VHH binders against Uncharacterized protein F14F9.5. Designs and how they scored, part 25

Target 1, 296 residues: Uncharacterized protein F14F9.5, of Caenorhabditis elegans (q9guc9)
Amino acid sequence: TSYSTSNGIRLMTFNIWNSGANVENGQQKIAKHILMVNPDVVALQEVYANVTRNLTLMLGHPWVAVERNHEYPDTAILTRHVLIPNTNLSTSGAVGVKIMLRTGFMIHFWSLHLDYTSYGPYAANNKLVDKLDQIMAGENVGRGPQIYEILNLPMMKKWMEKVEDVPIFIAGDFNGPSHLDWTEQTKKIHGDWVIRWPATKELEEREFSDTFREIYPNVVSDPGITWSTVNKFNPEWNYTIPEPQDRIDFLFYKGPVVPYQILTYSGCEKPQRIPFHSKNDYPSDHFAVFADYTFI
Key: E = the ipSAE of ESMFold2; O = the ipSAE of OpenDDE; V2 = 0.75 times the mean of E and O plus 0.25 times the DockQ between their complexes.

## First folded at step 8 (VHH; framework vhh_podentamig1)

Design r8 (from q15 with S106V D110Y; at its last look DockQ between E and O 0.77; V2 from the best seeds 0.80)
Fold by OpenDDE, look of step 8:
Structure r8 (fold): chain B 296 residues (1-296), chain A 122 residues (1-122)
Amino acid sequence: as target 1 above (296 residues)
Amino acid sequence: EVQLVESGGGLVQPGRSLTLSCAASGRTFSTYAYGWYRQAPGKQRELVAAIYGGSTLYADSVKGRFTISRDNAKNSIYLQMNSLRPEDTALYYCAAGWTIGYDEDVEEYYYWGQGTQVTVSS
């Protein structure tokens, strides 16, 4: 049973791993776990065409959805509240919308899925890599620019002007770690690198707060790992090399709200690792993340 | 650090009830999820029930039969188990952490109790 206060909201980000295509009855399981967490708003990533239609049917009234404007949506937003018409925004890696909560509060909400190419931690953990630019390759051409694209939209600037009245949430799979997690304290597990990951750093510079790191300031004891539930070893090396595990799914916020809880989620049944994942009840290779906020 | 101590386990017949208790001490965090996990012989550890804030979550196998609750004044978590079945036989653990679910790679980030044995047999 989920709890929601009259002045509260629960938000979730959920990479649904190719719309559940990698497990049996994947879409049904996606809906199942959304209902188990029962958030007010869900940021979805890796959404195929027509998948949100199926999900809203399975979730039932009053769930509604908006998708990125593309033949392959990739990003979508589900909510059991009210989508404000003609407020949806699309970028290369994100969809945003204005939502009216049934309690009367308004929010601006983004679901993003940043570029997956040239995953930085791979380079960082490669002992042959000795230049920062090799680690930043994917950030410079993909993930970084996509964050700027969102921030530079004229309508996003308008949202930012009203952020004192209407909070902005940015949720999703960043396909990169946080600058807050790659520090001197954690460098030993990151190939001896301290990295200021641009995507999350840029949001900090714009005075967005990382909800998880705010609630859990200790990067060593509470790493908040979201990658991965099933990908533990690299398939290209016949599962002999460990896959870097990191926090890459985030909930950022700016505006008149205060978080009081945030958790990662992978269901009750333990997911089996690749390649034995087909029957997993939890349908994703990412931990989901959900957080509770109070309006102030 | 958080210390967790379970109690209340034992041998019961099918259909009977049992209440597990978990006493928390030390540095407690109200933001953590608290949960009951179990591990049966030859099976993987699994989440049975979790409580986080004002919300609860249950595994499908125990939904409608088990109830997790919290007493903040006593710094304790409880698991009321009704209509017990032989398949409920397991070592039951109390845990606290920033994640809901079980994974070997995140296990080290939980605070765990030592466990209490529950055996359901005719």
Scores: ipSAE 0.882, ipTM 0.945, lowest interface PAE 0.5, mean pLDDT 95
Fold by ESMFold2, look of step 9:
Structure r8 (fold): chain B 296 residues (1-296), chain A 122 residues (1-122)
Amino acid sequence: as target 1 above (296 residues)
Amino acid sequence: EVQLVESGGGLVQPGRSLTLSCAASGRTFSTYAYGWYRQAPGKQRELVAAIYGGSTLYADSVKGRFTISRDNAKNSIYLQMNSLRPEDTALYYCAAGWTIGYDEDVEEYYYWGQGTQVTVSS
């Protein structure tokens, strides 16, 4: 918070579902729910052109934004703290920046939105494929390379070299589940598959920590579902097959911080499912995720 | 593993106050959000207030009137309800979990109390 010299930070990731276009007064509702969570920094996904301008006006001073680009942003970062000039990084699916908190701590922060194509969880859960190679071929073309792109930016490598001074957070919509959630223990609810999803596996191999799974290691009792608040049956199958419900929105971290809280969020009123969603108070088809960390 | 029991409901006049209590038993996790939910007849269940760590969150309809609090020594969550209105009439539930909100795919991962009735009527 900006009230006192706290040793903490609240980070939020929020896929805003076509910038609120699917819900009446969607941008106003997006701003409302950001204020209700009261985060320090927000990773946004599905950001249309000019939407961050509207959102920062609704949130008020001192909220500011960075976007991936003006014509096709898709990802953005909002914060009530200080964006460090000339530190913006962009990839095909992400935007990163250095932020100085009003408390004096600094972070490196990414908002990402990974590719949403391939046969992944839909095919696996509905037994439409029977070989791991079919699933991995789809993953190795989209989501995996996008994580590799972030990790191999020259400035990101410099951020990694200094991670014990300034922590790095990677937040966003991975459009795929975690390898930590699709295990031998949980295969019965995942179409009898155990899959090492490459995007999250790559981050683990670089020693990033998955905040939700660190705080809640039991995937059976605490699945942490973030998809979907409104899409319970697959529209690609004319709503006749259950939509896979997974945790696909993550907060990863590396560096001198300790997480002590993480929650999914969908507001106070139950979202109505598609196609009855237009009046929902919660304006997204993803649960938001927010987490609290203490600096060391 | 967490069991929740609500108490303190009853019939009250508009403008008056009530305090709801929720006694938790079993292992209580400090990382969970603890919340008060309500369901009026013919309405969907909604979150009224949540407490999580040192933070609180309130539905718009109760901001400034209701206060959630937690007593860790007694493993209890409270809802102080002031300036009660007829539209606050509902069955009130205490719940705990890793989420803030209500959804049919995650509700089975909440720990729920049995509910306590609050009726606000002239």
Scores: ipSAE 0.755, ipTM 0.908, lowest interface PAE 0.9, mean pLDDT 87
ESMFold2, look of step 8: ipSAE 0.754; ipTM 0.909
ESMFold2 (binder alone), look of step 8: mean pLDDT 81; pTM 0.824
ESMFold2 (binder alone), look of step 9: mean pLDDT 81; pTM 0.824
OpenDDE, look of step 9: ipSAE 0.869; ipTM 0.938

## First folded at step 9 (VHH; framework vhh_podentamig1)

Design t1 (from r8 with G35L V106M; at its last look DockQ between E and O 0.79; V2 from the best seeds 0.00; counts 0 for: unsure alone 61.9 < 65)
Fold by ESMFold2, look of step 9:
Structure t1 (fold): chain B 296 residues (1-296), chain A 122 residues (1-122)
Amino acid sequence: as target 1 above (296 residues)
Amino acid sequence: EVQLVESGGGLVQPGRSLTLSCAASGRTFSTYAYLWYRQAPGKQRELVAAIYGGSTLYADSVKGRFTISRDNAKNSIYLQMNSLRPEDTALYYCAAGWTIGYDEDMEEYYYWGQGTQVTVSS
């Protein structure tokens, strides 16, 4: 069904797993699941040249796209609303743009795909690892600096100055957990570590709100796992070691909106695990996340 | 904690209709999706339909025949099943949670009803 009120917006983040290449008819299935969620704006990750063109053709008018300004974009934004000209921003891991909804409401929206190397949970769940620096190896050279880059763009600073007029959303695949999920209460399932993951912590320090954790504050009953639909045991170890399962896809916001719903999404059909995934209806190894907000 | 109780199952002939009800009680969350799942003997549980924020989603096998709806005043979720087929024979479960989709690893994050049996046979 369509969005039910004029004062609201549905946002989605969707890592599309190598532009749908890992499943048969992956791009059609990506478009199908976008239509099933029926969002206003989609943050895409793992986007490669021409995929957004194919997706906008399949979704049809009025869908449009903006990609990160790079030969290999990796991130993009799709919307059925109006992209405001000359507002596109690109960083090493993100694309941002101003969007006017057809109702007249305005937003600033980011799609992120943070660096995937030196994934901290692998080290944290290794019992031989006893130093924080071993866990943080990828945070200080990849994911943390990428968030800092976005927050310190001159135009982003201008967006922040006007955030009470036009809300800012930051959505995407952080390739790392939230500091809100790795706590004293949950440390037993995280190799006995409590980690202040810097990418999400930096957003909190700038007073961005984590939509999922705001609506579901209990990390034990409502973990919100987004990694992974298909990778439950690590294929690099011939499936002999459990793959850490975490929430690594987020929707953050700041400004005059109130969230009232957030869900993870993987369609109706049970995904088959790697390596039996090629016929999956849901074409990704991440759960998508979508949320509803009302403008204040 | 959410408590879910299904009703309305039974034996029906092919081509006929049946309405399942799911009464929600206890501490309910308006932000959850509410879902219908079904499980036939010897098969895995599968998602039939979901309702979330006024939106709906249906499995391909039931599109155009089944309708999920919600009555917030009665705290109830319904599954209207039309044009029933023998293949629809299953134990039908109501569920609520923060995720849409079936994955055996995610079952623990749903609140589940006890199930109501639907049997479609001549």
Scores: ipSAE 0.757, ipTM 0.881, lowest interface PAE 0.6, mean pLDDT 89
Fold by OpenDDE, look of step 9:
Structure t1 (fold): chain B 296 residues (1-296), chain A 122 residues (1-122)
Amino acid sequence: as target 1 above (296 residues)
Amino acid sequence: EVQLVESGGGLVQPGRSLTLSCAASGRTFSTYAYLWYRQAPGKQRELVAAIYGGSTLYADSVKGRFTISRDNAKNSIYLQMNSLRPEDTALYYCAAGWTIGYDEDMEEYYYWGQGTQVTVSS
């Protein structure tokens, strides 16, 4: 059962791991877990063509979807509320839309999937790396510019101008950690690096709040790890090198809402690790993240 | 820090009911999920039920038979177990954390109770 209030909303970000292609009955399982969490809006990543159509069919009325494009969406938004026509926005790694909740509240919502190349934590955990630029390589050419692209869209600027009336949510897989998590307190587990990751830092500078860090301020006791449910060791090295485990899936918000709960999610059944993951009930290599907000 | 203490376990016959209680104390966070896990001898620990806010989640194996609930005034979580089966025999743990789902690597991020033994036998 789900909790709903007249002035509340539950948001979810869910990287669906190549549209469930890595597990048996993946799309059905994606729908299953969405229904288990029962959010008002879902930010999807790694969405293939026609997958949103299939998901909405499985979820049933009143679920609807918007996707970045039809050929290869990658990012999509599902909601059981009303998509406002002609409000969808797209960037290289994101889709945004205006949603009217059935309670009458309006939101602006983004689903993003930032570039996955040159994952910074790999470099940070490499003892041979001694320059920050090596860690920032993917941030400078991929993830950083993609955040900038979203923020500089003319319509996004208009949304920002009205943020006091209509909240903006940015949810998704950032394929990079948060500057809030890589601190002096945590440097021992990050190759002795303190990194101000540009994607999340830029959002902070624009006065977006990281919901998880707001609710859980202690970075040591509550790391909020979202990567990974199944990828624990690097297969290229015969699973002998540990995969860095970080929080890379986020729910950001700005505007007249207050979060009161946020949790990561991997289902009731324990996911088996790669390469034994094919029968997993939970269909993703990412923890999903969902949060509850109250309109104020 | 959150302290959790389970009670209510025991020996029961198949088909009977049992109610487990978990008393939470210390600096409790209302934002945490509260969960019931169980571990049978020689088996991995598994999630049984979770409650977060007004929402609940159940493992398929217990769905329709078990009910998780909370009493905020008493800082307590409950697991009503109906139609008990021998396969429900396990040590039951109360947990609190920011993640729903079990992973050995994530175990350290839960607050755990000491566990209460449930034995279902004819």
Scores: ipSAE 0.903, ipTM 0.951, lowest interface PAE 0.4, mean pLDDT 95
ESMFold2 (binder alone), look of step 9: mean pLDDT 81; pTM 0.825
ESMFold2, look of step 13: ipSAE 0.745; ipTM 0.893
ESMFold2 (binder alone), look of step 13: mean pLDDT 80; pTM 0.812
OpenDDE, look of step 13: ipSAE 0.892; ipTM 0.946

Design t2 (from r8 with V106M; at its last look DockQ between E and O 0.78; V2 from the best seeds 0.83)
Fold by OpenDDE, look of step 9:
Structure t2 (fold): chain B 296 residues (1-296), chain A 122 residues (1-122)
Amino acid sequence: as target 1 above (296 residues)
Amino acid sequence: EVQLVESGGGLVQPGRSLTLSCAASGRTFSTYAYGWYRQAPGKQRELVAAIYGGSTLYADSVKGRFTISRDNAKNSIYLQMNSLRPEDTALYYCAAGWTIGYDEDMEEYYYWGQGTQVTVSS
């Protein structure tokens, strides 16, 4: 059962790992775990064509969906509330929409899936890498520009102008860590690097709050790792090299809300690691993240 | 830091009921999820039930039989176990953390109790 208040909302970001294609009955399991968490809104990543239709059918009324496009959505938004028509926005790596909650509150909500290429932590953990530019390669050509694309949309600017009345949420898989997590306190586990990751730093500069880091300020005791449930070792090296484990799935917010809970989620049954993952009940290689907010 | 102490375990026959208690002390965070985990001999630890805020979550194997609850005034978490089965035999742990679920690689990020033994046998 889920906790709900008249002035509360639960948001979730959920990379569904190629629409559940990597596990048996993946789409059903996706729906199962959404219902277990029972959020008001879900940011989905790695959504294939027609998958949102299937999910909404499985979830049942009143669940509805908006997706970035119909051919290959990648990003989508599910909600059991009301999608405002003709308010959906799309970028290369994100979809946004205005949602009317059944309580009467309005929100602006983004689901994003940033570029996955040139994952920075790989370079950071390579002892042969001695230049920051090598770590920032994917940020400069992919993830950074995609954040700017969202922020520079004319309609997003209009949302920002009204943020005091209508909160904006940005949720999703950033395919990169947070500048808040890669600090002097944690550099020993990050190849001795302190890195101001541009995607999350840009959002901070625009006065968005990282919900997890706000609730859990200690980066050492509460790392909030979301990558990965199953990818623990690199398969290209016969699973002998550890995969960097980081927090890369986020819930950002700006506006008249206060978070009071945020948790990562991987189901009750322990996910088996790659390559033994096919029967996992939890259908993703990412931890899901969900948070509870109160409107103020 | 959070300290957790379990109690209430024991030997029971199949079909019987048992209630586990977990007393939390120290600097507790209200934002953490609390849960009951169990580990049977030769098996991995698994999440049985979790409680976070006003929400609860149950493993499929215990759904409809077990109930997790909390008493904030007593800083305690409970697990009511009904219709117990031999397969429920395990060492039961109370835990707190920012994640719902179990991963052995992330075990260090949980606060754990010492565990209480539950044995279901005819």
Scores: ipSAE 0.907, ipTM 0.956, lowest interface PAE 0.4, mean pLDDT 95
Fold by ESMFold2, look of step 9:
Structure t2 (fold): chain B 296 residues (1-296), chain A 122 residues (1-122)
Amino acid sequence: as target 1 above (296 residues)
Amino acid sequence: EVQLVESGGGLVQPGRSLTLSCAASGRTFSTYAYGWYRQAPGKQRELVAAIYGGSTLYADSVKGRFTISRDNAKNSIYLQMNSLRPEDTALYYCAAGWTIGYDEDMEEYYYWGQGTQVTVSS
């Protein structure tokens, strides 16, 4: 291997769209794009059974995986570094683990996939919707409670007590926008709503930092869209109504690191839109996100 | 606001080399990814190579033949193109932003040069 000794780490989040099932040779393409990004750790979402086994074989030594569970993983973590034994945590929508880099630095890392039902932007852009509780329906029963579940695990509380020793990263598909992106300045493209989306707001209240918005604070010039590479017009309306485009894939951090780079990723070839996507080189309907941090 | 100016295009025989240059001005250099894109007539624009932080990325069709590099002192990005093929004939653009890839939204949120033509023919 040609790993370098450094104070740095590259983290990636990658919703792999039904484990590549929507694209020809999708698992091979997932592995290819992981290698092209060259991350240290990958948060995966939409993971089917046995897919991490297939992916680590394609990626080769020393890549290893941890899954939320074996039968119905949905979320998983891949790394070329060392998974610390007996540190796995699982929730209904997430998996967490302690990782030791080959340089000796340690992190706590989460891959999460929040509930997708009652997607708030659909209600916010519906011309008949005029009440906040109609927009917030999925937040109150799915996405909000799932963040609370993670933050209140007894072992997560212990990780947070030691966050100045070992940083905590929370990465994944939130299936909802950031409260930092739905503001007074952007309300015209959001159905004239300003909404404090609770999943991202809860993390801000616990002093997690949103890496993309920290590096690119201007929401108008730098929207950071991650949904969608292929769904630009809503398929439920035979592609006659625009699909809301938002940043819904995030890398949050807390602890002794400084971010210095963050990028969205969709490979070199332009993805073709639904329904013409089956031969895409980039095998997902989300942009991946990767970021570089320096340990302090 | 960053402004990008390409140079170095031209007509060249197959198997030969060219170096493209992209002079950048006006913005902090370190947080953007810089990419070389190309578009042949009737084709979609595609990413050829990108440089970001200390890392590089290449399209499959150019790996081993093209090299992207950056000179921070000159605020410039280069594409060394070796072993050129007729299929490399295209208008080459320099671009800067926070995405590795191509999407229609990039015209609105990205900085683009005007392009430099590369023609590979005998």
Scores: ipSAE 0.781, ipTM 0.916, lowest interface PAE 0.7, mean pLDDT 89
ESMFold2 (binder alone), look of step 9: mean pLDDT 82; pTM 0.837

Design t3 (from r8 with G35A V106F; at its last look DockQ between E and O 0.69; V2 from the best seeds 0.00; counts 0 for: unsure alone 63.8 < 65)
Fold by OpenDDE, look of step 9:
Structure t3 (fold): chain B 296 residues (1-296), chain A 122 residues (1-122)
Amino acid sequence: as target 1 above (296 residues)
Amino acid sequence: EVQLVESGGGLVQPGRSLTLSCAASGRTFSTYAYAWYRQAPGKQRELVAAIYGGSTLYADSVKGRFTISRDNAKNSIYLQMNSLRPEDTALYYCAAGWTIGYDEDFEEYYYWGQGTQVTVSS
């Protein structure tokens, strides 16, 4: 069963792990878990060509989709509400669209998948790394610029001008942690580093709220880890080196809404770790994240 | 911090019903997801049912037989167990946390009750 209110909305971000290609019946399982969570809007990442079509068919009416492009979407947005025509935006790592909820409320919604190269936590946990620039390599070349690209789109600026009337949501896989999570309190588990991760910091500076940290302010007791359900050890080292586990999937918001719940999600059945993941009911190597908001 | 106290366990015959209760205290009752887990002797702990807001989730093994519910006024979670089977025998735990699902690495981040024993035997 799902929870809905007349002035509420449930949003979800869901990296679908190469469109479910790593598990049996992956696309069906993706649809299954979307229906289990039953969000109003879903931000999808790692979407292959024609996958949104398949998903909307499986989900049934009234689900519709917009994707970044048709050749290789990577990012897409699913909704059981109304996509406003000619409002879709695209960047190198994101798709945005205006959505009219069936309750009459309007939202601006982004699904993003930032660059995955030079994952910072790897460097941070390397004892041979002693320079911040080594940790920030992927941020400076990939993830940082991609956030900047979204924020500097002319239409995004227009959305920001009207944010008091129409909320903006930015959801997705950032492929990097939050500056809110890498603090003095948590540095012991992060190679003794305190890192102001640029992607999330930039959004904060633009007065976007991190929904999870707003609901769960204690970074130690409620880490909200989204990476990973299955990748726990590095296979290149015969699974002897632990994979850094971080919160890298986010729901940001700005505008006239108040969150009252946010949770990570991995289904009811325990996912098996790589390399025993092929029969997992949950089809992703990321925890999904969903949140409930009330319009004010 | 959240404190959880389970009750309602016992010995029952197959086919019978039992209702477990979990009383929650502390801050932010409505923030976390609540769930029932169970652990049989020699087996890994498993998620039985979860409730978050008005939504529920069930393991396939209990779907159609078990019902999780909550009473916000009483800060309580319940598990109605119908058509009980011997394989349902386990120590049942009430839990609260920020994630729906189970990961053994996340056990330290959950609030747990002490557990209540359910034994189904003819």
Scores: ipSAE 0.885, ipTM 0.942, lowest interface PAE 0.4, mean pLDDT 95
Fold by ESMFold2, look of step 9:
Structure t3 (fold): chain B 296 residues (1-296), chain A 122 residues (1-122)
Amino acid sequence: as target 1 above (296 residues)
Amino acid sequence: EVQLVESGGGLVQPGRSLTLSCAASGRTFSTYAYAWYRQAPGKQRELVAAIYGGSTLYADSVKGRFTISRDNAKNSIYLQMNSLRPEDTALYYCAAGWTIGYDEDFEEYYYWGQGTQVTVSS
């Protein structure tokens, strides 16, 4: 079934674009779209202080939250199920927690937001660099180490040891594309580059599965773009250079679940592009992603 | 490759009902969302309703008045449109894809029908 009350679960990742600050009534619209998707668990990115309190009030009982343990959380997790006490983990770019569904199934769930300050696809697509090691230097300063940090937490290692009992999900905004999407087959649309983006590659080497690419293995016919709803030409260049459009929001999993559906989401009204976005109904510059899994 | 053919449009008075049909043929992807979009002249295309697995989603403007449904045996998607209003006047398209919501950059990744006109006028 598609409902969580049997043996299924719906997970969503949603970069909420400065906690909705870029659109009128943004927090109400964030809550509205969470309810429209009707997920069990939401990974949030770009979370300001106190925003999860506002969101859970708007969503109503039984919605609860956990934030990354920091004055400025940036990442958070919302769920209508049970957060297991004393299981939250925080890193520089992520928050993790154990969740028990009302059915009794358990998951380990991460919301992550990786570093965005050196965006390799922009440089590669616009021929601003001509050496792979220039791109990799940016990746190895921010995004790569952030994945390593998560994987090497002592409690994460314990979660991995028990992954066949309790599945682990890693969801969020990687701020970089998948190594599965920048291939020999697609290099023509990626500035003639084939790049093994290290954040997603590291997760594959740990045997996490990329849900979107598992369900849609053909990257040419089914690109799965999540960046961007409103940023099609780069504003830093007065809209004269195309903004790289990529799949940068992912749902990874490992353990005893089978995915059977994944979709991107941007609401019903087409978002207006920057700078005409302030009245958008969909309050983000990222497409949200949600997926359905069956426990096995 | 999936082919989508809409039918059931027409001219109706406000407050009346209309049923749109979308017959799907060829290779279909069960993981896609199947949806009705609409576009009035000079306006942006917008999602009206989507059905995906056992779930449905509706635009605010039609919630409570429109119902999307699916008949797997007939490989058909329906839009029951009740309490029609003049603002529902549009060209209605059936579509299928891996996204919920319209974006011009994704248009080539959607499967589209030709559209069926609905006109609500007193």
Scores: ipSAE 0.747, ipTM 0.903, lowest interface PAE 0.9, mean pLDDT 88
ESMFold2 (binder alone), look of step 9: mean pLDDT 80; pTM 0.820

